# Ledger of designs, part 1: VHH binders against q9y6x5

All scores and structures are predictions.

Target 1, 379 residues: q9y6x5
Amino acid sequence: LPPKLLLVSFDGFRADYLKNYEFPHLQNFIKEGVLVEHVKNVFITKTFPNHYSIVTGLYEESHGIVANSMYDAVTKKHFSDSNDKDPFWWNEAVPIWVTNQLQENRSSAAAMWPGTDVPIHDTISSYFMNYNSSVSFEERLNNITMWLNNSNPPVTFATLYWEEPDASGHKYGPEDKENMSRVLKKIDDLIGDLVQRLKMLGLWENLNVIITSDHGMTQCSQDRLINLDSCIDHSYYTLIDLSPVAAILPKINRTEVYNKLKNCSPHMNVYLKEDIPNRFYYQHNDRIQPIILVADEGWTIVLNESSQKLGDHGYDNSLPSMHPFLAAHGPAFHKGYKHSTINIVDIYPMMCHILGLKPHPNNGTFGHTKCLLVDQWCI
Positions, changes and structure headers below are counted from each chain's first letter, unless a header gives other numbers; antibody chains are not in Kabat numbers.
F, E and O are the ipSAE of ESMFold2-Fast, ESMFold2 and OpenDDE, as the mean of both directions, binder to target and target to binder. V2 is 0.75 times the mean of E and O plus 0.25 times the DockQ between their complexes.
[cut] stands for letters that were removed.

## First folded at step 1 (VHH)

Design b19
Fold by OpenDDE, second read of step 2:
Structure b19 (fold): chain B 379 residues (1-379), chain A 128 residues (1-128)
Amino acid sequence: as target 1 above (379 residues)
Amino acid sequence: QVQLVESGGGLVQPGGSLRLSCVASGFTFSGSDYYAIGWFRQAPGKEREGLSSISGSSGGSTSYSDSVKGRFTISRDNAKNTVYLQMNSLKPEDTAVYYCAAGPLYDRSYFSKEYDYWGQGTQVTVSS
């Protein structure tokens, strides 16, 4: 049978939730498969960039989705969650569903994964759902599993996306045990539904399933705010992205703007574009603005406003609070194996291997995932 | 902010021993299922070389390069948030700046060169 792979993302599922909360269904999934406890995601640790890194194996500077909000100075175009349909933003890379779709006797399916409802390199998945947050998980699951089961050419790669626990993490903060317990229980139940559906359709034994996330969540507070208005007049710059990584487009001399911001807060690092730390791999793209502000963990950059979020993400990708997990099950994966850490970009070459696809040039290291795979030597 | 500070370097005769220390601050190393601490060295005109790593996990898995295996021992003191490199049977070719690094544990059995944080280094000179 041709290999099949379902990639599932629960947005904002912080890795250590697995340690702090109960997940009977997910734990059973893990027990019969593999777990990577920490996935080091890409900087910035935001939704669109990291989801695209998962499916391209590229750092943000390379695939061009460098934030949830972007601005291109040449074309004067803006990117946001409400304006993400222009292929211009996505065409700097080739996501795996396109690669798969272009193969003979294969097709791709997608349920609301970022970028899947956009023709990229003039290719779109044979089956996809336009993004709509109002559509239930059940409906998304039903469509995905139907396509996996009955499509011709067969769907060999599918993506499934869900907005929780990210939304709730923002609302309640990750340290709200009462509310987050409720939310995470629902997530576990959804995983139960997923597994049950796959079993009912006879897909469970032959389908490779990856459950992962794009980023974690850190606790924020009204007591940890960085007010930019206290440091610089808003007329001197345009804000392209705000918190916790602010992208600043100066309207006056860049150096002057930098000098006004560099000492704004002891809880915020200010970088000229050329001085952004190399470890972020966040420099070599025109869509990265001339000045970047990076708030410390748990701090929120604001204008003359109070923060409404009790949790947030987007911080330094070395922070454990920003890390998601990866669990997987299927014929390609070992059973009962736990791994410490991989890079989020490592997922791409692994998925390509599973599907028998030739990967595009990428930043992933296949060697990091060999221990997860039954056909590889674990070093 | 994560900081790593190396100490313990100096001048030693061939066959001698040194113990390097790496004090980590800004994070708790012990009990971490994510972090590993590694030792590197760089000699003049040579590339940086990975020597040893230790996991922050309770198991404390260790790894060594072939160049130092049997001579160097990595250990940790959780209470002090410190990692040590005991260097025995030192040779002139061990002369280098030694660096401590912290980063993700990609493989518990093998040394990774991908670290996020670095110390400033400590000079080790082996000479008669």
Scores: ipSAE 0.178, ipTM 0.679, lowest interface PAE 2.7, mean pLDDT 93

Design f30
Fold by OpenDDE, second read of step 2:
Formats: C-alpha cells, sequence, structure tokens
Structure f30 (fold): chain B 379 residues (1-379), chain A 121 residues (1-121)
C-alpha cells in the first residue's frame, strides 16, 4: 500500500501551550508518536505564508505568499483573506498536494487548508472543500477521512485545517488562562475525535498523521501601541498590511516616508526593502513593499481609529511566542521520541520522503527531521 | 452578467454514457478556462478537470479514464463526456469559469447552478 499522510493544522497553536495546559488526547497522540517542541516558522509569522511554507518548503520570498494581505504593483492586484482565490498569488510555487496528485495512482484531498480551493498550475486537489469558517470540524473530518478511506486512486495526501486557537487567541490574548483553557480543551477534544475517527475506520495504524500549526500568539495591550499617525500623514502612503509587520507603499518619495517613520517608536524597526535582515529571508520578492515596519513583541501598530486585539502574531520568527509545535504518529515515525526544534520549511522534505515524492527545490533540510523517522539513521 | 447553465443531467443506468453541457454567457468564453466540479450528496467537492482557453485539458486522476472535457467556442459551450457511469458518479455537476481573462487567474469565480446526474439501476 502506498504511504498515506494527513497533515493537520490548528491555527495559532503556540508551542508552550503544551507546557502550560493539559492535553490528554494530544499527549496520548505524542506518547505513541513524536513531538517537536518548537518549530521555527517563517517571517512574517502569519497564516497564509506559513501554511504555504509548510507545503512547499520555501521561505515566503520564494513561494510568493508574503503576507495575509498583499499588493502587486505591476498587476495592481490585491490579496486578502477575502480575496485569495487568484492563482496568480500561488503559482510561484508548487504545493505538495499538486506534486502528489501528479503521480500515478495517487490523489490528494483537502479540508480548507490555505490554497487548496485554488487551481494552482491548473491543478486542484481531487477532493476539496471551499473555505467556509462556518463548517464544523466534524464535517471537515468526516470528509477528509472518507476520502482517505474510500478513494480510487487512493488519497495518499490530505490536509485538514481548523481556525482555533488562533481566533480565540486574538480575542482573549494568550495569557487569559480561563478563556484559553476552555478553548484549548476543545482543541484537545477535537484531536480526540480525530484519533477516534481514524481508529474506527481502521486507518490509525497505517496512516501517518502530522498535527502542527502555523504560528503562536503573543499578548498585546492598550499600553503598547505604536500610532503611525503621530509620525506620518496617512496621505503619504498606502498601508498594504498593518500589524505587527506593516507593509508601506509610499505615495511620495520613499526616502521621505522612511525618514518620517524610522524614529517613530523605539519599539519598531523600520526597514527599506533592501535593508531587511537576511535572516528573515524576506527580501527577494516584488510583492514585498518598499518599506516594512516590524513591531517589537507585544506591540501593536495602529492608526488613530484602529481596534486592538488582545493577542496577535506576525512578529519576528525567532520569538518563542511565535513558534508552533509539531506532533506526528504513524508507521513512518518513532514512538515516544521528542525533538527540540526544527524549521517549518523542514516539514516539506520530510513529507516528501514519507510519501516517496521527489521534492521540488526547497529551503528545508531533510537532515533536521531524520531522528523522527524510523527508516533513518539518527546521530 | 456572467452566467453558466449546466444541462444534460438526469437518471441514467450504470455502464451508460452521458454528456453534459454548460452554456456560457455574459463574457468572452474563448478567453477563459473552464472547470467541471461535482458534489455527491453529503460529500465535499470533487474536481473533475478543466480545459484552458487553448484547449489543453487537465483531469482528476480518479476520473481521467472516464471523462473527456471539450469546448466549442463558437457556441460558448463547455462539454463533459462521461463514460461507463457508476453509482458513485451520482452527484450535482457544476461548471465554473476561471476568474481572469487569458491568464487563468482568480480561480473559479463563477459557478453554474449545477445539473443532477443520478446513476441507478
Amino acid sequence: as target 1 above (379 residues)
Amino acid sequence: EVQLVESGGGVVQPGRSLRLSCAASGFTFSSYGMHWVRQAPGKGLEWIGNINHGGSTFYNPSLKSLVTISRDDSTNTLYLQMNSLRAEDTAIYYCAKYGDRFTYSKGMDVWGKGTLVTVSS
């Protein structure tokens, strides 16, 4: 039987939640599988970019999804969560479900993973759901498991996406123990449902399952605001993305805009595009705007009338608060093994290995995940 | 107004063939790629395939041997030929257009109302 892999994402699941809250079902999952405690995600630490990095193994500058909100100056197109269906944005890379589906006797399935309801390179997942936040996890799970169990050719790669605990993290802040405990318990219960469903269908022993997330969450406060209106007139620029990494499109001379912003706050770094730190791998794409503002952890860039979230993400990808975790179970993985850290782009070559796919050129390092795999030598 | 109207659905016996049509209006049909997608009762969406403006076709691997997509630009019509129909082919069949002219950007931006195909003995 060809190897099968289910990739599950719980949006905004901060890595240290595992240390601070109880997850009976997830812990059982981990006990019988592997855990990577911290996954260093890509800059910026946002939903669309990081989910696409997971399935391409590429930094944002390479796969072209550089933010949740983007603007292309040549075509004058806009990208947003409400406008994400244009293959123009996705076609700079080949996601793994396309690669998988192009192989003989294989098909892909997707339940609301970013980009999976878009024809990419004229190919869309054999089975998919249009994104709809109102659709329950149960319905998503039922569809994905049905496809994994009954499809011909068999579904060998599937994705499953859920919006929590991100939405709640934004609403309550990650430090709200009462509310977040409730939310995270629900997440654990969903993991329980997933495992139970797989066992009921006889998939549990033969299916490789990865449970991960795209980013963490940091606590924000009304006391930590950076008001751009205090530094520059809004008529001098267009805001393509706001916080915590603002993408600035100047309407006047770039240097003048830069000079007005560079000293706006001690809690914000201002970069010309060419001066963006190399460690971010966030420079070599036309969709990155001429100026970016990067707020310090927990600081929020606002305009005068902006509403504030109690939690946010998108900050420096070196911050532990931005890091998700990765857990995995299945025939490809060890049992009871814990690993300290990997890069999020390392997941792609690992998944390709598990599935027997030739990976496209990517930024991941297969060597970083060898210790997770039973067929690899771990030094 | 962009409109897509599927037709040709109905009840058919297993093993039979069926050709569906999609009539397009309100846009330059020849400039756009087109998709076929189906949805079985209580199930998610299944991509059948597409045909670009140049006539190149792409298919779902599960259905490649069973379906053929074609287009007639002179009549603004998209076709789906289905052969050797099975019970599991019972679904609502939708046609959809690419959102962008020539470049096939913007994904599937307009869908028809669908046509029901029931395969039963």
Scores: ipSAE 0.403, ipTM 0.750, lowest interface PAE 0.9, mean pLDDT 94

Design f47
Fold by OpenDDE, look of step 5:
Structure f47 (fold): chain B 379 residues (1-379), chain A 121 residues (1-121)
Amino acid sequence: as target 1 above (379 residues)
Amino acid sequence: EVQLVESGGGVVQPGRSLRLSCAASGFTFSNYWMHWVRQAPGKGLEWIGNIKYSGSTFYNPSLKSLVTISRDDSTNTLYLQMNSLRAEDTAIYYCAREGYTDIYSKYMDVWGKGTLVTVSS
């Protein structure tokens, strides 16, 4: 049988949730498969960038989705969740579903994964759902599994996306044990539903399934605020993105704006674009604005018009609170194996290997995932 | 279609009270934090306050007028009660939705067209 792969993302699933909460279904999934306890995601640690990194194997500066909100100064275009359909934003990379889709006798399917409802390089998956947060997990799962089971050409790669526990993490904060326990229980139940559905359809033994996430969540507080209005007037800049990484487009001399911001808070690093730390791989793209503000973990950059959330993400990608996990099951994977850490960009070459696809140039290292795979040797 | 429509604005004398309403449609109102923002003539936008899912509110510390924000999820309506109005409270008042139930954490992604409040003797 041709290899098949289902990639599932639960948005904002912090890695240490696995240690602090019970997941009977997910643990069973892991027991029969593999677990990577921590996945180091890409900076910034936001939804669109990291989901695109998973499926391209590229850092944000390379695939061009550098934030959930972007601005291109040349074309004057804006990117946001309500304005993400322009291929202009996505065409700087080739996601795996496009690569797969272009293969003979193969097709791709997608349920709400970022970028999957946009023609990228004039290619869109044969089966996809337009993003709609109101659509239930069940409906998404039903569509995906139907396509995996009944499509011609056969669906060999599919993506499934769900918005929790991110939304709840924002609402309650990750340290709210009572509410997050309830939320995470629901997530585990959804995983149970997924597994059950696959078994019922006879897909379980032959389908490779990856369950992962794009980022974690950190606790925020009203006591940890950085008010930019105290440091600089709104008339001096345009805000492209706000917190915890603010993208600043100066309306006056960049140096003047920088000087007004550089000492705004001891809990915020201010970078000129050219001075952004290399470890972020967040410099070599025109969509990155001239000045970037990076708040410390748990600190929130605010304007007077900003609200307060109890949880947030987007911080330094070296922070454990920002890291998701990866679990996998299927014929390509070992059973009962746990790995400490990989980079999120490493997922792409692994998926390409599983599917027998030639990967596009990417930043991932296949060697980091070899121990997860049954057809590879591991030291 | 997602829409916010403010109402209740008008001309009022100093010292009076005014209650603004914001009618939401096209989305699940109860799933969103809501904001009030105003813009006085010749000035930038000024944030007034917000209301969360639980009904908890947060207000601009610099706000001198007495304000109360409330919501009725059963009618998809946001309210702004203003007391002891002053001339400096003259502005266009906007309600705005904070995107929260989406995959993206966005601030005030949907705005109404605004309602004008003029405080004059």
Scores: ipSAE 0.000, ipTM 0.236, lowest interface PAE 12.6, mean pLDDT 92

## First folded at step 3 (VHH)

Design g12
Fold by OpenDDE, look of step 5:
Structure g12 (fold): chain B 379 residues (1-379), chain A 127 residues (1-127)
Amino acid sequence: as target 1 above (379 residues)
Amino acid sequence: QVQLVESGGGLVQPGGSLRLSCVASGFTFDTRDYYAIGWFRQAPGKEREGLSSISSGDSGSTSYSDSVKGRFTISRDNAKNTVYLQMNSLKPEDTAVYYCAAGIKYGRGYTFPYDYWGQGTQVTVSS
């Protein structure tokens, strides 16, 4: 039987939640599988970019999903989480479900993973759910497991996406122990449901399952705001994305806009596109705007308004608060093994290996995940 | 600082129409997709229920509850910073206080805590 892989994302699951909160079900999952404690995600540390990096193995500049909100100056198209259906935005890369889908005697399934309800390179998953935030985890899980169990051609790759704990992290802040305990308890229960469902269907022993996330969450405060209106008139630029990484499209001379912003706050770095640090791998794409503003951890960029968010993400991808985790279980993975760190782009070549797929050119390093796999030599 | 002001409520006969307006201040509908405006209603002795929502930004994504789908339409005028609820084919069971609410987007989709509320406007559908 061909190997099968289920990729699950709990949005905004900060890595150190595992240390600070209790996860009986997830810990059991980890105990019988593997854990990567920290996954260094891609800059910017937002939902759409990082989810696409997971399934392409590419930095954002390469796969073209450079933010949750994008603007293309040539076509004048806009991208947002509520306007993500145009293949134009996705076609700069080939996600793994497309690669898998194009193989003989294989099909892909998806429950609301970013990009899965869009035809990419004229290919869409054989089974998918249109994104709808009101659909329960149970329903998503039921569909995914049904497809994994009963499809022909067989579903060999599936994705499952859930919006928590990201939404709650934004609302309560990651340091709210009371509320986040409740939220994370619920997440753990969902993991329990997942495992139970797989066992009930007889899938547990043969299915490879990866549970991961796209980014973490940092604590924000009303005391840490950067008001751009104090530095520059809003008529001088268009804001494509706001916080904590603002994408600025100048309406006047770029240099003038830059000069007005460069000293706006000691807690914000201002970059011309060509001066964006190389370590971000966030430069070589036309969808990256001429100027970007990067707020320091925990600072919020605002436009003459107060932020209601007590948590946020999108910051420097080197910050531990931005890092998610990765846990995995199944025939391909060791049992009871823990690893310290990988890059999020490393997940793609690993998944390709597990599925027996030839990976597209990518930025991942298969060597970083070898120790997780039973069929690989680990020094 | 965010304020919402509803208007347009009143008495209407069954089968009639009303158009509610919600003027927002403190934030604007622009190219950004950071906010959502929702319409809610609360009838006497009943819980408040969500009816419709629209996102800020050019996407303008909308949602409707099953109870009003096909009858109510939410729209916006960015220039006026106003959200509208066109209510057609009104029924006696639509009688309620209607509220406009605004919230900041938290993550993907319409997972909004609505932090700002208007004062409400009475809609009465009766013969």
Scores: ipSAE 0.073, ipTM 0.572, lowest interface PAE 2.3, mean pLDDT 92

Design g3
Fold by OpenDDE, look of step 5:
Structure g3 (fold): chain B 379 residues (1-379), chain A 127 residues (1-127)
Amino acid sequence: as target 1 above (379 residues)
Amino acid sequence: QVQLVESGGGLVQPGGSLRLSCVASGFTFDTLDYYAIGWFRQAPGKEREGLSSISSGDSGSTSYSDSVKGRFTISRDNAKNTVYLQMNSLKPEDTAVYYCAAGIKYSRGYTFPYDYWGQGTQVTVSS
């Protein structure tokens, strides 16, 4: 039987939540599998970009999903989470479910993972749910597990996405122990439900399961705001994305816009596109705007308004607060093994290996995950 | 700082139409999809229910409850920073105080926490 893999994402699950909160179900999952304590995600540390990086192994500049909000100046198209259905945005890469789907005697399934309800390279998962935030985790789980169990051709790769703890992290801030404890307990319970469901269906022993996230969450405050209106007139630019990484499309001379912004705040770095640090791998795409503003950790860029968010993400991907974790269980993985860190793009070649797929060119390093796998040598 | 002001309510006969307006201040619709404005109603003795929502940004994504789908239409005028609810084919059961609310989007597809509310406008459908 071909290997099967379920990839699960809990949006905005900060890595150090595992140290600061209790996760009985997740810890049991980890105990019987593997843990990567920190996953260095891609810049910017946002939902769509990082989820696509997980399934493509590419940096954002390469797969073309460079933000949750994008603008293409040539086509004048806009991208957002409420406008994400145009294959134009996704076709600069081939996600793993497409690769898998195109294999003989295999099919893919998806429950609301970003991009899975869009035909990419004229291919869409045989089984998928249109994104609807109102659909319960249980329903998503039931569909995914049903497809994994009863489909023909068999579903060999499936994705499952859940919006928490990201939404709550934004609302309460990651430092709100009372509220976040409640939220994270629910997440752990969902993991319990997942495991129980898999066991009930007889899938647990043979299914590879990865539980991960796209990014973490940092504490924000009303005392840490960067008001762009104090630095530049709104008529001089179009804002394509705002905080904590603002994408600026100048309406006047770019240099003039840059000069007005470069000293706007000591807690914000301003980059011309060509001067974006190489370590971000966030330069070589037309969808990246001419100027980007990068707020320091915990600072919020605003337009003459107060932020309602007590937590946010999207900051420098080197910040620990931005990092998610990865846990995995199944025949492909060791039991009781912990690893310190990998890059988020490393997940793709690992998944390809597990599934026996030839990976597309990617930025991941298979060597970084070898120690997680039972069929690989680890020194 | 965000304020919402509803208008356009009144008395209408069954089958009639009304257009509600919600003027927003403190934030603006732009190319960013950070905000949503929703219309709600509350009838006497009933729970408040969501009717429709529209997102900020270019997408202008809209949603409708089953109870009003096909009869109500939500729209916006960015220049006026106003959201409208066109209500057609009104029924007596549509009688309620109608509210507009604004929220900031936290996550993908996450239901907006509507943190800002207008004062409401009375809509009465009666013969």
Scores: ipSAE 0.097, ipTM 0.601, lowest interface PAE 2.5, mean pLDDT 93

Design i28
Fold by OpenDDE, look of step 5:
Structure i28 (fold): chain B 379 residues (1-379), chain A 127 residues (1-127)
Amino acid sequence: as target 1 above (379 residues)
Amino acid sequence: QVQLVESGGGLVQPGGSLRLSCVASGFTFSGSDYYAIGWFRQAPGKEREGLSSISGSSGGYTSYSDSVKGRFTISRDNAKNTVYLQMNSLKPEDTAVYYCAAGEYIRGSSYFTYDYWGQGTQVTVSS
């Protein structure tokens, strides 16, 4: 039988949650599989960019999903969480489900993973769900597992997305032990449901499953705000994205805008596009605006109105609070092996290997994941 | 069109109580944890401050800022599509315009972006 892979994302699952909370089901999953304790994600550390990096192996500047909110100055198009259906935004890369589906006797399935309900390079998953936050995990899981079990051509790659614990992390903050314990308990139960469902269908032993996330969550406070209106008049720029990385489109001379912002706060770095640090791999795309503002960890960029968010993400991708984890189980993976860290872009070449796909050019390093795989030599 | 209308504000002495109401129209937040209504306030010369929120889930999970914890209680009546803020032990520092807001979590967005806001109701705590 051809290898099969299910990629599951729990949005905003901070890596150190595994150390600070109890996960009986996930720990059992890990015990019988592998764990990468920290996954260094891509800058900016947001949902759409990082999910697309997972499935393309590319930095944001390369795959073109550079934020959850984007603006293209040439076409005058906008991208947002409520406006993500235009292939224009996605076509700068080829995600793995497209690659997989273009193979003979293979098909792909998706339950609300970013980009999966959009035809990319004129290809959409044979089986997919339009994004709807109201759809339960159970329904998503049922569809995915049904497709994995009964499809023809067989589904050999599937994605499953869930919005927690990101939503709750924003609401409660990651340091709220009471509320986050409840939330994370639910997540663990969902993992239990996933495993049980796979066992019930006889898929558990033969299906490769990756459980990961796109980013973590840092604690925010109303005591740590950066008010842009104190530094610059709103009429001088268009805000394309706000916090913690603001994308600024000047309406006046860029230099003037920059000069008004550069000393706005000691807790915010201001970059001209050409001066963005190379380590971010966040420069070489026209969709990146002329000026970006990067708030320090736990600081929130605001306008005159304040936010009630107690947690946020999108910060420097070197911060541990921004890092998710990766766990995996299946015939391709070792049992009881733990690894310290990989880059999020490394997941793509690993998945391609597991599925026997030729990867598109990417920024991942297959060597970083070799120790996770039973068919590879690990020193 | 979504509308939020606050009521219940007024003048009260220190130590007194008020109950604010927020009636939502064109917006049903009940039934999903991804919907929430929150209370905010803004005092003269100060930034708008978040006070409390309640989710649309059956559990109605709530949150409170430290400034109002133990004194304020948020609740909802689904039949009336109304959210309440019971304010007890009011202090002069609680004097502000109070706002209710409605928000929805969407994949790829932050929670509590609060797209819809009421007009506000004045609360004055004075001897």
Scores: ipSAE 0.056, ipTM 0.519, lowest interface PAE 2.8, mean pLDDT 93

Design i30
Fold by OpenDDE, look of step 5:
Structure i30 (fold): chain B 379 residues (1-379), chain A 127 residues (1-127)
Amino acid sequence: as target 1 above (379 residues)
Amino acid sequence: QVQLVESGGGLVQPGGSLRLSCVASGFTFDTRDYYAIGWFRQAPGKEREGLSSISSGDSGSTSYSDSVKGRFTISRDNAKNTVYLQMNSLKPEDTAVYYCAAGEYIRGSSYFTYDYWGQGTQVTVSS
């Protein structure tokens, strides 16, 4: 039988949640599989960019999804979570489901993973759900498992996306033990449902399953705000993205805008595009604006109003609070193995290996995940 | 279109109680947890302040600001598509216009915002 892989994302699942909360179902999943405790994601640490990095193995500057909100100055196009269907934004890379879909006797399926309801390089998954936040996890799971079980050509790669615990993290903040305990328990129950469903259908033993996330969550506060209006008049620039990484499109001389912002707050770094730190791999794309502002962990950039969110993400990708985890189970993976860290871009070449796909050029390192795989040598 | 209508405000003595209601239209609370209703207030000369929120769906997760924790209780009636704010032990400093707001979490968003607002209801706590 051809290898099969299900990639599951729980948005905003901070890695250390595993240490601070109870996950009976997930722990059982891990016990029978592998765990990567920390996954270093890509800068900026946002949903669309990181989900696309997982499935392309590329940094944001390379795959072109550089934020949840983007602007292209040449075409005058805008990208946002409510306007993400234009292939223009996605076509700078080839995601794994497209690669898989184009193979002989294989098909791909997707339940609301970012980019999966868009034809990329004129290819869309044979089976997919248009994004709808109102659709339950159960319905998404039912569709995915049905496709994995009954499709012809067979579905060999599938994605499943869920919005929690990100939504709740924003609302309550990651340090709210009472509310986050309830939220995370529900997530664990969903994992239980996933495992049970796979077992019931006879898929569990032969299906490779990866459970991961795109980013973590940090605690925010009304006491940690950076008001840009105190530093610069809004008429001098267009805001493309706001917090915690603001993308600034100057309406006047860039240097003047930069000078007005560079000392705006001791808790915010201001970069000209060419001066963005190399470690971010966030420079070589026209969709990155001339000036970016990066708030310190837990600080929120605002415009003359207070933020109502108690948690946020998008900060420096070296911060542990921004890191998700990765767990996996299936015939390709060891049992009871724990690994400390990988880069999020490393997931792509691993998935390609599991599926027997030739990977497109990418920034991942297959060597970083070899110890997770039963067919690879590990010291 | 989502609409919110507040009611239940009025004049009350210190130590008294009021129950505010917010009737929502355009969405229902029996779907998923990604809608939320929040109560806010704005006193004269002060900024608008968030007080409490409750999610849609089965979780019914709630939150409270420190200023009202232990005194105010948020609840919902799905059948009536109504959210309530039970306000006990009211103080003069609770005098304000109280607003109901609704918001929806959107995939890819890094923030939760309340996009729909009621007209507000006046609450006055005075001896």
Scores: ipSAE 0.063, ipTM 0.550, lowest interface PAE 2.5, mean pLDDT 93

